# VHH binders against Di-N-acetylchitobiase (Ctbs): the designs that were tried, part 2

Target 1, 344 residues: Di-N-acetylchitobiase (Ctbs), of Rattus norvegicus (Rat) (q01460)
Amino acid sequence: EDCPCSEASLCRPIRHHRDFEVFVFDVGQKTWKSYDWSQITTVAVFGKYDSELMCYAHSKGARVVLKGDVALKDIINPTFRASWIAQKVALAKAQHMDGINIDIEQEVDCSSPEYEALTALVRETTEGFHREIEGSQVTFDVAWSPKGIDKRCYNYTGIADACDFLFVMSYDEQSQIWSECIAAANAPYNQTLTGYGDYLRMGISPRKLVMGIPWYGYDYICLNLSKDDVCAIAKVPFRGAPCSDAAGHQVPYRVIMKQVNSSVSGSQWNQDQQAPYYNYKDPTGRLHQVWYDNPRSISLKAAFVKHYGLRGIGMWNANCLDYSDDALAREQTEEMWGALRPRL
Short names: E, the ipSAE of ESMFold2; O, the ipSAE of OpenDDE; V2, 0.75 times the mean of E and O plus 0.25 times the DockQ between their complexes.

## First folded at step 1 (VHH)

Design g08 (framework vhh_gocatamig_d2; at its last look DockQ between E and O 0.01; V2 from the best seeds 0.00; counts 0 for: pae E 22.0 > 2, placed apart)
Fold by ESMFold2, look of step 2:
Structure g08 (fold): chain B 344 residues (1-344), chain A 118 residues (1-118)
Amino acid sequence: as target 1 above (344 residues)
Amino acid sequence: EVQLVESGGGLVQPGGSLTLSCAASGFTFSDYELAWYRQAPGKKRELVAGITSGGSTVYMDSVKGRFTISRDNAKNSVYLQMNSLRAEDTAVYYCAKGFYRPSGWDYWGQGTLVTVSS
């Protein structure tokens, strides 16, 4: 098939495997030229396919992979499952892609047919891609903890065994709040690490785990904001919990950086959660608290990745940074990419 | 006045069991989450177990399978059944209305001492 790249060699599959992964999600906002390609090993395309992105990634030795999303009720039928996989393999060949990232985040009951069907999907997808595209990469996105997060009863060990590696979504850790309804970190350090401890205790190799960190935060309206910075939030239930981060909204790092120095508090550091936050007042007079991740909080997690020999690190999503040529924006963006490199 | 009164602590040998109780007054008990926290000498207070008004539970990892939190809305009481006790479980145990934070204590009882020693 025809190659859209400047050289035909750029349409060939990436066949080597890197020892350390930097796994990047792209949502199609044309900022990818400004990414730090010195680090990137895989780009998962969650936006519109862009042949220029594919060509450029291949010129840097990086994989470009499909988004794999399908309703679990449909894949319990093995004929539909096989058809879906064949369609994805054909698409990857037509677009010169290097694999697929399976992003299924649906509730699964432990006694349901979906429990077994999900593992079968991952195994059969991996077998199909590896057979049809030499060197292809098949990955699966898992919750920050295997302990039934968001009602996901998955066969985590079977899934990990069945694919090349797991991308662990170590964010949205306030999706279920069982106690006081207050704003808190998107990815509290010790809670994040506990999730990895749980995956490892199940017998999953650290070489199967890529830590996903957030390049976005949560903005919460405070029903009350105490002198001790405790922000009470609305009670918005989620998947059995009485409170959740759905009381707030996600905010990309680029927006946070434009607001933080004109906020009421400026950036503050929470010692217990090892995460930054700030307070601001909106035009209607309501107080807000924003929790996010910055180079400091991310560098702590990158150190954990190195110390425990995890497969790599990645983020949701690379379009969250300010890639303009403003001098401050460039410095902030370089610091965020730099934080992915392990430190002492 | 909100009041939380813990009881049931004491001295127990490793592998033994205790049941902690917390009697609550001064608020509509059935509407609130309840929790047990503990604090060992020289350590920070930590969450042990929590229970929602609907009965959903959470546990710290080191106590899962050994401790059980429960509530009786008719008696305005929350309980912690502690089995297979270990030396590291030695602490003052506090009943709490809501989630503990260093700067945002909701309400606490006086605490009840649990000592696990041979």
Scores: ipSAE 0.000, ipTM 0.093, lowest interface PAE 22.0, mean pLDDT 87
Fold by OpenDDE, look of step 2:
Structure g08 (fold): chain B 344 residues (1-344), chain A 118 residues (1-118)
Amino acid sequence: as target 1 above (344 residues)
Amino acid sequence: EVQLVESGGGLVQPGGSLTLSCAASGFTFSDYELAWYRQAPGKKRELVAGITSGGSTVYMDSVKGRFTISRDNAKNSVYLQMNSLRAEDTAVYYCAKGFYRPSGWDYWGQGTLVTVSS
């Protein structure tokens, strides 16, 4: 197909490999123009396709990959899998993309046909893309832990072996709350590290793991806020758990930065979870507690990435920052991108 | 195929009310966060209201107390009740689909125009 880029060479797939991955999720608009492209190695396009983004990314030596999602009930059939893969490969070729990020977060019973079908899908997808697109990158998004998070019984070792690497979604770690129904960090430090430890202990190479970082927080309405800043939240069940972060809503970092300074509490640091939070009162008088990540919490995690020699780091999602011309916004945004760099 | 189809936009006088609807198809509706965005001429698209799969809601400050987002999982629909409309509410309103977890938006409707004018 015709190359939409100013140079035909920019439509060629990226073939070189980077030692350290910075994996960026883009959810649309022209925000990508303001990303820190000095770091980015791969952009997963989860918004509408933008040929300008593709051309620009390639000009910076960054891969652009498709979003992959499919109903697991459908992929039990190998013929369907093959067709799905063929369609994705064709789309990638048509859009001059460099691979696919498979993001399947559906429930899987360990004894169901879907268990094996999912591994097969990842393997076959990887093989298909590698065969058809030289240098292509096939990745799979996994939960923060391999311990059956959100009723996802996946063959994690098999999947890791089957694709280029895993993007570990080390956020949304309150999706299932089994203890007290209270607000907590989106990605508590120790809990996050425990998850990675479990992946590593399973025999998955650190070079198969890219650490996902949240550039957003969760805003919880507090049914009660204690003197110790414990925020009781509504009971919203999720896949068997009595409580979940579905009691809250996601807030992008750009909004958090505008809100935190005018909040009742200001930015607070929880030492146990090694995460920031703040309390604010909405116009109706209700108290909210927002848990998020900042350069401090992200730097700690980035240090872990370096220490254990993980494949890389990434974020959900790059659109969450403020890329306006405001001086403070620029500084805050720069700090977030900077926090991704491994610290010595 | 995921589809989001907005309806209910139109011309309304200041102080009036309007209800927007978004009919969704092609995905398990109950599993996803939904949102309404709007874009006024010459302005960036902005979040107006969001609703999680669990029913938690968020609003932009300027619409709090005036707008209400709701969802009907049985009808695969999300709604935006807009009361006490102001001239500054004039915009194209878009319905958005979230991911499995409240994490960004991967599909948008075509939008419906809301014009508030005397």
Scores: ipSAE 0.021, ipTM 0.404, lowest interface PAE 6.1, mean pLDDT 93
Fold by ESMFold2-Fast, scan of step 1:
Structure g08 (fold): chain B 344 residues (1-344), chain A 118 residues (1-118)
Amino acid sequence: as target 1 above (344 residues)
Amino acid sequence: EVQLVESGGGLVQPGGSLTLSCAASGFTFSDYELAWYRQAPGKKRELVAGITSGGSTVYMDSVKGRFTISRDNAKNSVYLQMNSLRAEDTAVYYCAKGFYRPSGWDYWGQGTLVTVSS
């Protein structure tokens, strides 16, 4: 297909493999012009193809990868898998993309044909991309822990072996609340680390793990807010758990930064979870508690990435920051990108 | 700007079937995940079914095998086929747009009432 870039070389796939990955998600909206390109090694596109983003990323030596999403019932059929892979390879070539990130978050029973089919899809996708596009990258998004999160019974060691690496979604860790039905951090420090410990204990190499950080938080309505800042939340069940983060809603960092300035409590730090939170009152008088990640909590996780020799770090999603020309917004945005750098 | 308009609700007998439709406008439909939620009187809103941009689906345990979510990107529409309806399925059903997880849904429709009674 024709190259849409100013230089033909910018349509050539990125072949250079970085020692440390910085893997970021982009959901559109043209905010990519303001990202910290001195760090980024891979942009995983969610949303519309943007040829300008592709050209710019390639000019910085960064990969741009497709979103891989498919109905699990269809991939049981090997002919369907082959067709889907051929279509994705053709699309990557047409859009000058450097690979694919497979984002399948569907329930799988351990005894189902989907269990083996998913591993086969990842292996066959990786083989197809590597054969057809020299230096291409195939990755797979996994939950914060391999221990049955959201009723996903996956062959984690097989999937890790099959692809280039796993992006670990170390967020939405309140998707299933098995304990007290209260508001909590999106990615509590110790809980997040136990997930990586679980992946490592099952034999997955740290070089196969990229840590995913949330650049968004959760806003919960408190049915009751105690003197100790315990926020009781509505009982909204999810995949067998009696309570979930569906009792709240996701809010991007840019909105959190504006809201914390007008909050009742100001930003607080929870030492047990190593995460910030704040309380605010809505226009109807209801109390809310917001849990999020900031440069402090992110830098603690980046230190873990360095200490255990993980492949890299990244986040959902780069669009969450305030890329306006406001001085305070610029400072806050620079601090968030800076927090991803492991301390020497 | 963004609009989600539900239709197809009504009164049905236990064991009957009903198809809900949601017509979307104001965004690039094929890029987004869609879901059906429901809220019964005196209960909290709960996820019934979700469908990703690539067609992967998720279902609440009590509706698995009975309900089917589907999408038609050419018509900017998402559907919920409801079979073997039970009294406990009585609720206002809402269409939602966002990202795959329940907490990632950004926009909601006005809702359509489904009543399952004798």
Scores: ipSAE 0.050, ipTM 0.526, lowest interface PAE 6.3, mean pLDDT 89
ESMFold2 (binder alone), look of step 2: mean pLDDT 81; pTM 0.814

Design g09 (framework vhh_gocatamig_d2)
Fold by ESMFold2-Fast, scan of step 1:
Structure g09 (fold): chain B 344 residues (1-344), chain A 118 residues (1-118)
Amino acid sequence: as target 1 above (344 residues)
Amino acid sequence: EVQLVESGGGLVQPGGSLTLSCAASGFTFSNYALAWYRQAPGKKRELVAGISSGGDTVYMDSVKGRFTISRDNAKNSVYLQMNSLRAEDTAVYYCAAIDYGEWGFDYWGQGTLVTVSS
């Protein structure tokens, strides 16, 4: 209610629409002062509410949106949906927020009541926010492809039609490995493009798609590393697939930049996947292979966004970079933000 | 706040010995693998020696039999005993605490210079 900002105008919701979205996630590590605010149009708050971040984002004309999360079993009940939406609208008003980003990633069977209930939740949430907060933005996080990823049978066209746009999580693309159980890129270029092609072929407008890229990679222990850099990984099943990226762990870009300097291979480029990787030896003597995205791979994806007229680009997550005063860290951070700009 | 503070570096004659120490604070030391890396001018930072939370050790080929890594969990410290030092061992030596968990945060000290010269 009371405005925590130095100027009362900074507590008013952002009503201006940008032609190109730069949609970033923040997980609450207080690094936001160092973000490239010349680009950012929306910050999705996945950490604790930070009123200083809200005031600052609004001073830059950027939206700040809530995280929307709910158990699918509960949303079958329309009375529960109405109550949840009313609660989220009230919270957005209390925290001076500009909308909500719905992050539901649960399994859904095509024939289940959850299939219709999820679409209804997105539609009703969008109607409620638009009615109660003029100019508010409602978005939904979707998998890198609409084709049954992680056993999510969603009404993708219905959801896209219901909300302002989809943030496409074009990462974790090794969550289900149906082929060889080997380390691979988090967001391989051609596979990523195929996902967007799938969304477009089902009739979803490119103006409904914001490309999400990872500012993190995966670190895999190699059970065997071949002469051709094929890293065999542990067989960890996931949702019906025999292998998954659960065989490795996520590492933020700032950690990757420190590790690559001490790596056995140095940074390598995989032409087929259009992604960088490196091999390193840990203190126990085990070989690891790390796959990530860098300014080069991100620029290629940004060019695709521009070429196909997508709504925008963004990333998980803005906190992954090194915002220290170190000269090299500053240069690397500027290059990562710069790579988001759509160019040829 | 995690801090790693190296000490024991300096100038030593070829064939001499030095003991590097690294004092750690701000994390549960016994849960981390610890390592010594080095970087000579114009070279990549390379792993010299490592010790797991369970006490298993690994060494760079060129230092095997000459260097010994050890840890003292009660003192939150890791040590590198360097014997039979050579001119090619001249480098800045860095202490690192390695986390292989989901978000893999590696912590680094500021480094200590070892110069092997007559």
Scores: ipSAE 0.000, ipTM 0.199, lowest interface PAE 18.6, mean pLDDT 88

Design g10 (framework vhh_gocatamig_d2)
Fold by ESMFold2-Fast, scan of step 1:
Structure g10 (fold): chain B 344 residues (1-344), chain A 121 residues (1-121)
Amino acid sequence: as target 1 above (344 residues)
Amino acid sequence: EVQLVESGGGLVQPGGSLTLSCAASGSIFSSYALAWYRQAPGKKRELVAGITSGGSTVYMDSVKGRFTISRDNAKNSVYLQMNSLRAEDTAVYYCAKDTRYVGYYSEYDYWGQGTLVTVSS
């Protein structure tokens, strides 16, 4: 079989499991050449297949896993599940991949056949991958809390038991705003930690939880900005909530760093949410408020990962940083990667 | 992978109506969340409307009551019925597979070429 790597050994699946997981998402753009490979244990590919990335990751002992997405209505059929799994196993073998990360974020009603079908898909996928590719890794992306976020009624304990571990998407936590329709942190500290407490109280082992950190923020247009920096946002409903973060747009850390120093407010710290924000005026004169995460907020969350013995940490997404040769950009990028390391 | 093709745009007078269509090819359609976004000249893209696999809908405040999103899984299509159109609705409209959230936007999520809607007298 043709191996695109300079050494044939780099096409063999990674079989070694590390004690501490650093699970990163890559959406393409060739920025992976500049990542901190001293930390990375798994790269989850969300862009087009890149054989150079696969070869390089394997040279560093890191896994590269497929994106698993599928229509929930189709997986009710067990014959369809078997066919989909066989197709994904074959694709993993063809692309020399080390597993699959299942990224299903669709609404599921508790009484629907999709509820049981989703757990069955995760279990059958894990069994198939483990059987066909020795040492392969099957993971599942879950919301920041198991408590009905975005009308996702999932069997969280069943899914956790079925796969190797859960990547917890501890971001987009304003997807449903039930309170005042105002801009807020993407991943507020106490709310984020409450989500992990919820998973743990359900009986899910901390060794099944990898904390997902956002390396992006949200930019909201303020319909009104109060003297206390309360930014009123447009009422965009989501899955039953009257307001949502869909009133804003996502912006990567590299863009935030270029904008914050020229902003109206400069970087501010919100103590209640343990997150940075800033206000700026766009070229048309509209006021915006941006909420994001920085090395300070990330290091607080990394300390939680270490203290509670979680399986690991990671982020959406590694491409969000500025990988140029600019001295300030390099320093900021190194600080962001460094913030993932737990303090001893 | 989802391949999406938008159609139905055109020139319409204020107060008029248009129906946009988005047809999927090469992929499983029925359980994906889908959304309509728009981008006016010189402005950033914004979410207009979204529909989940279960049929739950979301709308931006300025179009609620005027626009209706619907889907036909048998035809692998999603539609945006636009009524009482205003000059401010002038934009290129994009159909996107919402892979994680109704309203989640990234450069990777825009798979359609767009269809131009111009509202002018």
Scores: ipSAE 0.000, ipTM 0.197, lowest interface PAE 16.9, mean pLDDT 86

Design g11 (framework vhh_gocatamig_d2)
Fold by ESMFold2-Fast, scan of step 1:
Structure g11 (fold): chain B 344 residues (1-344), chain A 121 residues (1-121)
Amino acid sequence: as target 1 above (344 residues)
Amino acid sequence: EVQLVESGGGLVQPGGSLTLSCAASGFTFSSYALAWYRQAPGKKRELVAGIYSGGSTVYMDSVKGRFTISRDNAKNSVYLQMNSLRAEDTAVYYCAAPRGYDSLYWSTDYWGQGTLVTVSS
């Protein structure tokens, strides 16, 4: 209730919307002091509440939004939905937050009661927030394509209509591998663009789509690495697919930048996927292949955002960069933030 | 509401052992990766150990061979067995559940309140 900020005005919700959204995720660790606040329009908090971050973001005219997560079985009950929404609205008021980003990534069968319940949750949450907090923003994280990714049968048009906009998680695109069980880009260029085309073709406005970019990559152990850099990976099934990116592990950009300097070949560029990768050998002698995004691959996607008039861009997550005083780290960090700006 | 509650911290002499426990509620525990982070005085929070839904584990280099992470899906609990403790292990230890799926490196959905481990002679 009391304002923790140096100025009382910094506890008031942000009411204006910018024409171009830059929607970033923060998972804590106080790296936010070093973000590019000239770009940021919304910070989605996934870590512990940090009142200093809230005060600072508001001083820059940026929104700070809650994480919304709940078990799908619970939301079938309309009384439960009403209670959950009331709790989230109260929390937003107590923490001086500007809205909520709903992050539900659970399986839904098309014929299940969860299908309608999820759309109802989004609509009721948006109605509650807009009524109780003037100018508040309600958003929903969706997969890179509406075409049954990870067995998520969602009413995408209904959800888009119900909330302010969708944050499209155009990453983790190897969560289900239906082709050869090999390492590949986290967000391959053409596949990513196909996902946006699918959203647009179903009638969702480009003004409802914010493009999510990964600031992390995947490190895969190669069971075999061919002369042509094809990395065969372990067969780890996921939601009906025989292979998945669960065969590897996620690594943030700051770790990738230190590791690529230790590789024998350095960073390579895959033209088909328009993504960088590199190979390295671990201390036990195992061969690894790492796929990631860099300023080049990100700038190509930012150009698509501008060309199709999407609502904006953003990333998972702002903490992935090296915010130390190291000159090289500073340059790399500035290039990553700069790549989010659509080309003139 | 997702909740993580840590227990088992305390004061121990160098070379001693402690077991940390984390009780989770409000989500489908068996589908999530779970992690232990720590934050030493004057330092940032860092990943110590993680366990994927399938049972695969990850460890920070400095604790590998000394710490063991495990999970009990029936009890919605994750554990960190800490052996051969060193002064450098002194920190507040946090249980963490990553973002609604099986990831350890970049996404952290929920944090426990933390439990203090002090290694001192």
Scores: ipSAE 0.000, ipTM 0.124, lowest interface PAE 18.8, mean pLDDT 87

Design g12 (framework vhh_gocatamig_d2)
Fold by ESMFold2-Fast, scan of step 1:
Structure g12 (fold): chain B 344 residues (1-344), chain A 119 residues (1-119)
Amino acid sequence: as target 1 above (344 residues)
Amino acid sequence: EVQLVESGGGLVQPGGSLTLSCAASGFTFDSYALAWYRQAPGKKRELVAGITSGGSTVYMDSVKGRFTISRDNAKNSVYLQMNSLRAEDTAVYYCATGHYRFDSAYDYWGQGTLVTVSS
């Protein structure tokens, strides 16, 4: 257990729990020195382990947690679960990590053995981490709604009760399009709020919910763009839905900011979805429509978090911003971090 | 345990074709994005092609029109069809998977398969 940090104290686990969680995802690329560390309480490492990031986060009093993923068919076996948990605990100790964020987004049939096995995995993982690493944090990423999103039949109340809290992935909300096959916001305001309402109505405490927002958008090719800016998209089915956001591709905020200024439409605001979008023409002459989130749409969601007493807020992912020394980029980046602060 | 196993690499002449395969296990394949990266000697790894869970694709500019990425969810496999190969395509090719979108960080990598384009 040697410490890679310049100060031995920086390898000690973070044990303090904060009243308000700011839970961010890092996917590598070494942009982490430029994050707003005055806000961050947890960094979930979804890239390769970076000991410098761990040392730096600990120097700011923030937790660093592992990515937990596994094939759901394997966790039916309790011996496999015990082995996987022991391996993850050992890895957390070796890398001086403060816990694990379980990111399982697989289909589960309600009558399958995976349904009970997933809840057991979360409970056993939480018990193991809490026992072996004092003050460690175990969290689970859930869809924007507990109502059968992406054919995920999970025991949401059991999972919430089993772990420290849920990170709600309030994005990719067009993963299943049951209505018209048209481009739409990644996280429409009212739809996002109904998801939280669904979690709360099933008995899950607001103190178990951290709101995840996207710092990326979707770029869709329009098969037809109407006079009212309705963008018809290709019919790409996903998990039983005839259409999906797989008809488009994800674009980080830093790319969106460079593209929007040269777009055909400029940035537009859709009042129904409370989200920005724009139209642009590619080099081959095809029309595209991009939907994203900006400081305005994010601040509205942050206000909801504060007003309803949710545990916190966070985003996928911190690397999406432009951390260059360019003055405009720095201003845009500061506005995005600032929008996470709940004011109302 | 998540595993990715590449195959199909080899020696080909300039202008030739090659198909790389990646067999995946240990996760729900149809829910995840997959990508092909390559690394030439002394150079950094670069994204060659990616495919989302729904089948949307992305390509590096220098391979667009020559390479085609595809997936077979029934076989838990992803493929890279490489046409009109050039000497500069010589590299170790890696299969990678992560979040169900191809632009997300990739935590799982295969061992790689060597592609040499030379006469």
Scores: ipSAE 0.007, ipTM 0.288, lowest interface PAE 9.0, mean pLDDT 88

Design g13 (framework vhh_gocatamig_d2)
Fold by ESMFold2-Fast, scan of step 1:
Structure g13 (fold): chain B 344 residues (1-344), chain A 119 residues (1-119)
Amino acid sequence: as target 1 above (344 residues)
Amino acid sequence: EVQLVESGGGLVQPGGSLTLSCAASGFTFSTYDLAWYRQAPGKKRELVAGISSGGSTVYMDSVKGRFTISRDNAKNSVYLQMNSLRAEDTAVYYCAAQYEGLPWDYEYWGQGTLVTVSS
């Protein structure tokens, strides 16, 4: 009820929706003061509640939405769903938030009660938020493709129909490696587009799809690095696949920018995947290969968003850039935010 | 369900004209590239003409200046105006649709309409 903002109006939920979404994730640490607020339409908070962030976002006309997370076995019970929704609505009102982004990435068997329960949760959450908070936004994070990624058998059309739109996590696309156990781009261009084609082919409107891009890459230790830059990686299984990106670790763009200049290869461009990579040697003498996204690869994806009339673009996560006052860091950060903006 | 339905085929004399129409349903027509392909007996299917979501057109060399492809997004239709028809234009004509820039060929196909150019 008590407004922590300098103006009482800044505690009122944003009631209008935008034609083009720029949907960004924030994991805390007050880096949000340096974001490109000329673009942002929604901030999805994955860190501790920050009332200053909420007040500032509202002053820019941007929404701030809650993280929705719950164990799937619990949501089979409709009484539990009702209670969870009531608690989230109450929290949104208490924190002056504009909605909720549901981030459920759990394995679901097609024949399980969780299949219907998940769709019911999304529908009931949307109904509850829209009823209780006028103009509120309910969204759901989906995998880069509806084709059984990570053993997630979801009713994608039902979920899309139930909520305001889907944030498509067009990254971690090596979570299951069914082909050669080698390092590859986090979000290869053609594979990413295939995922959107799959969503569209099943009847989901492009106005229900917001493209999520990664502002982080993966660092893989190469068990062998060939003359053709093929990096063989450790065989770490994931949800039925013999190999996965769990063989590497995530690295934010700010760290990549500092490391690439001291790398063995320098930044390379892979034409087939439309993504940059580099090779480096660690202090113990092991060879690594890092795959990431840069302004070039992001601009290509932003062009696709505009050309096919998708609802918008966004990223995981806004904290990945270097927001220091260093001149080079500032230039690199401006280029990354600029790459999200479709060019005419 | 996605459906492409061709019409306008028939028998025509050399030098005559025909207009083929393709009516589309089950997808957001304005965002798709559309094309006309043809297949003559004993030959491979070949691209005759294409029109992008943005309106740019391409034509097979042997039909340039004789055929015109156009689209009407309000009517969810694509057309092929065929002038100065030749015996070699005899074929089954197929309507096809795809998202531009996707890594695979045409996603949706019609059943075809027969065009016969004969005296």
Scores: ipSAE 0.000, ipTM 0.110, lowest interface PAE 21.2, mean pLDDT 88

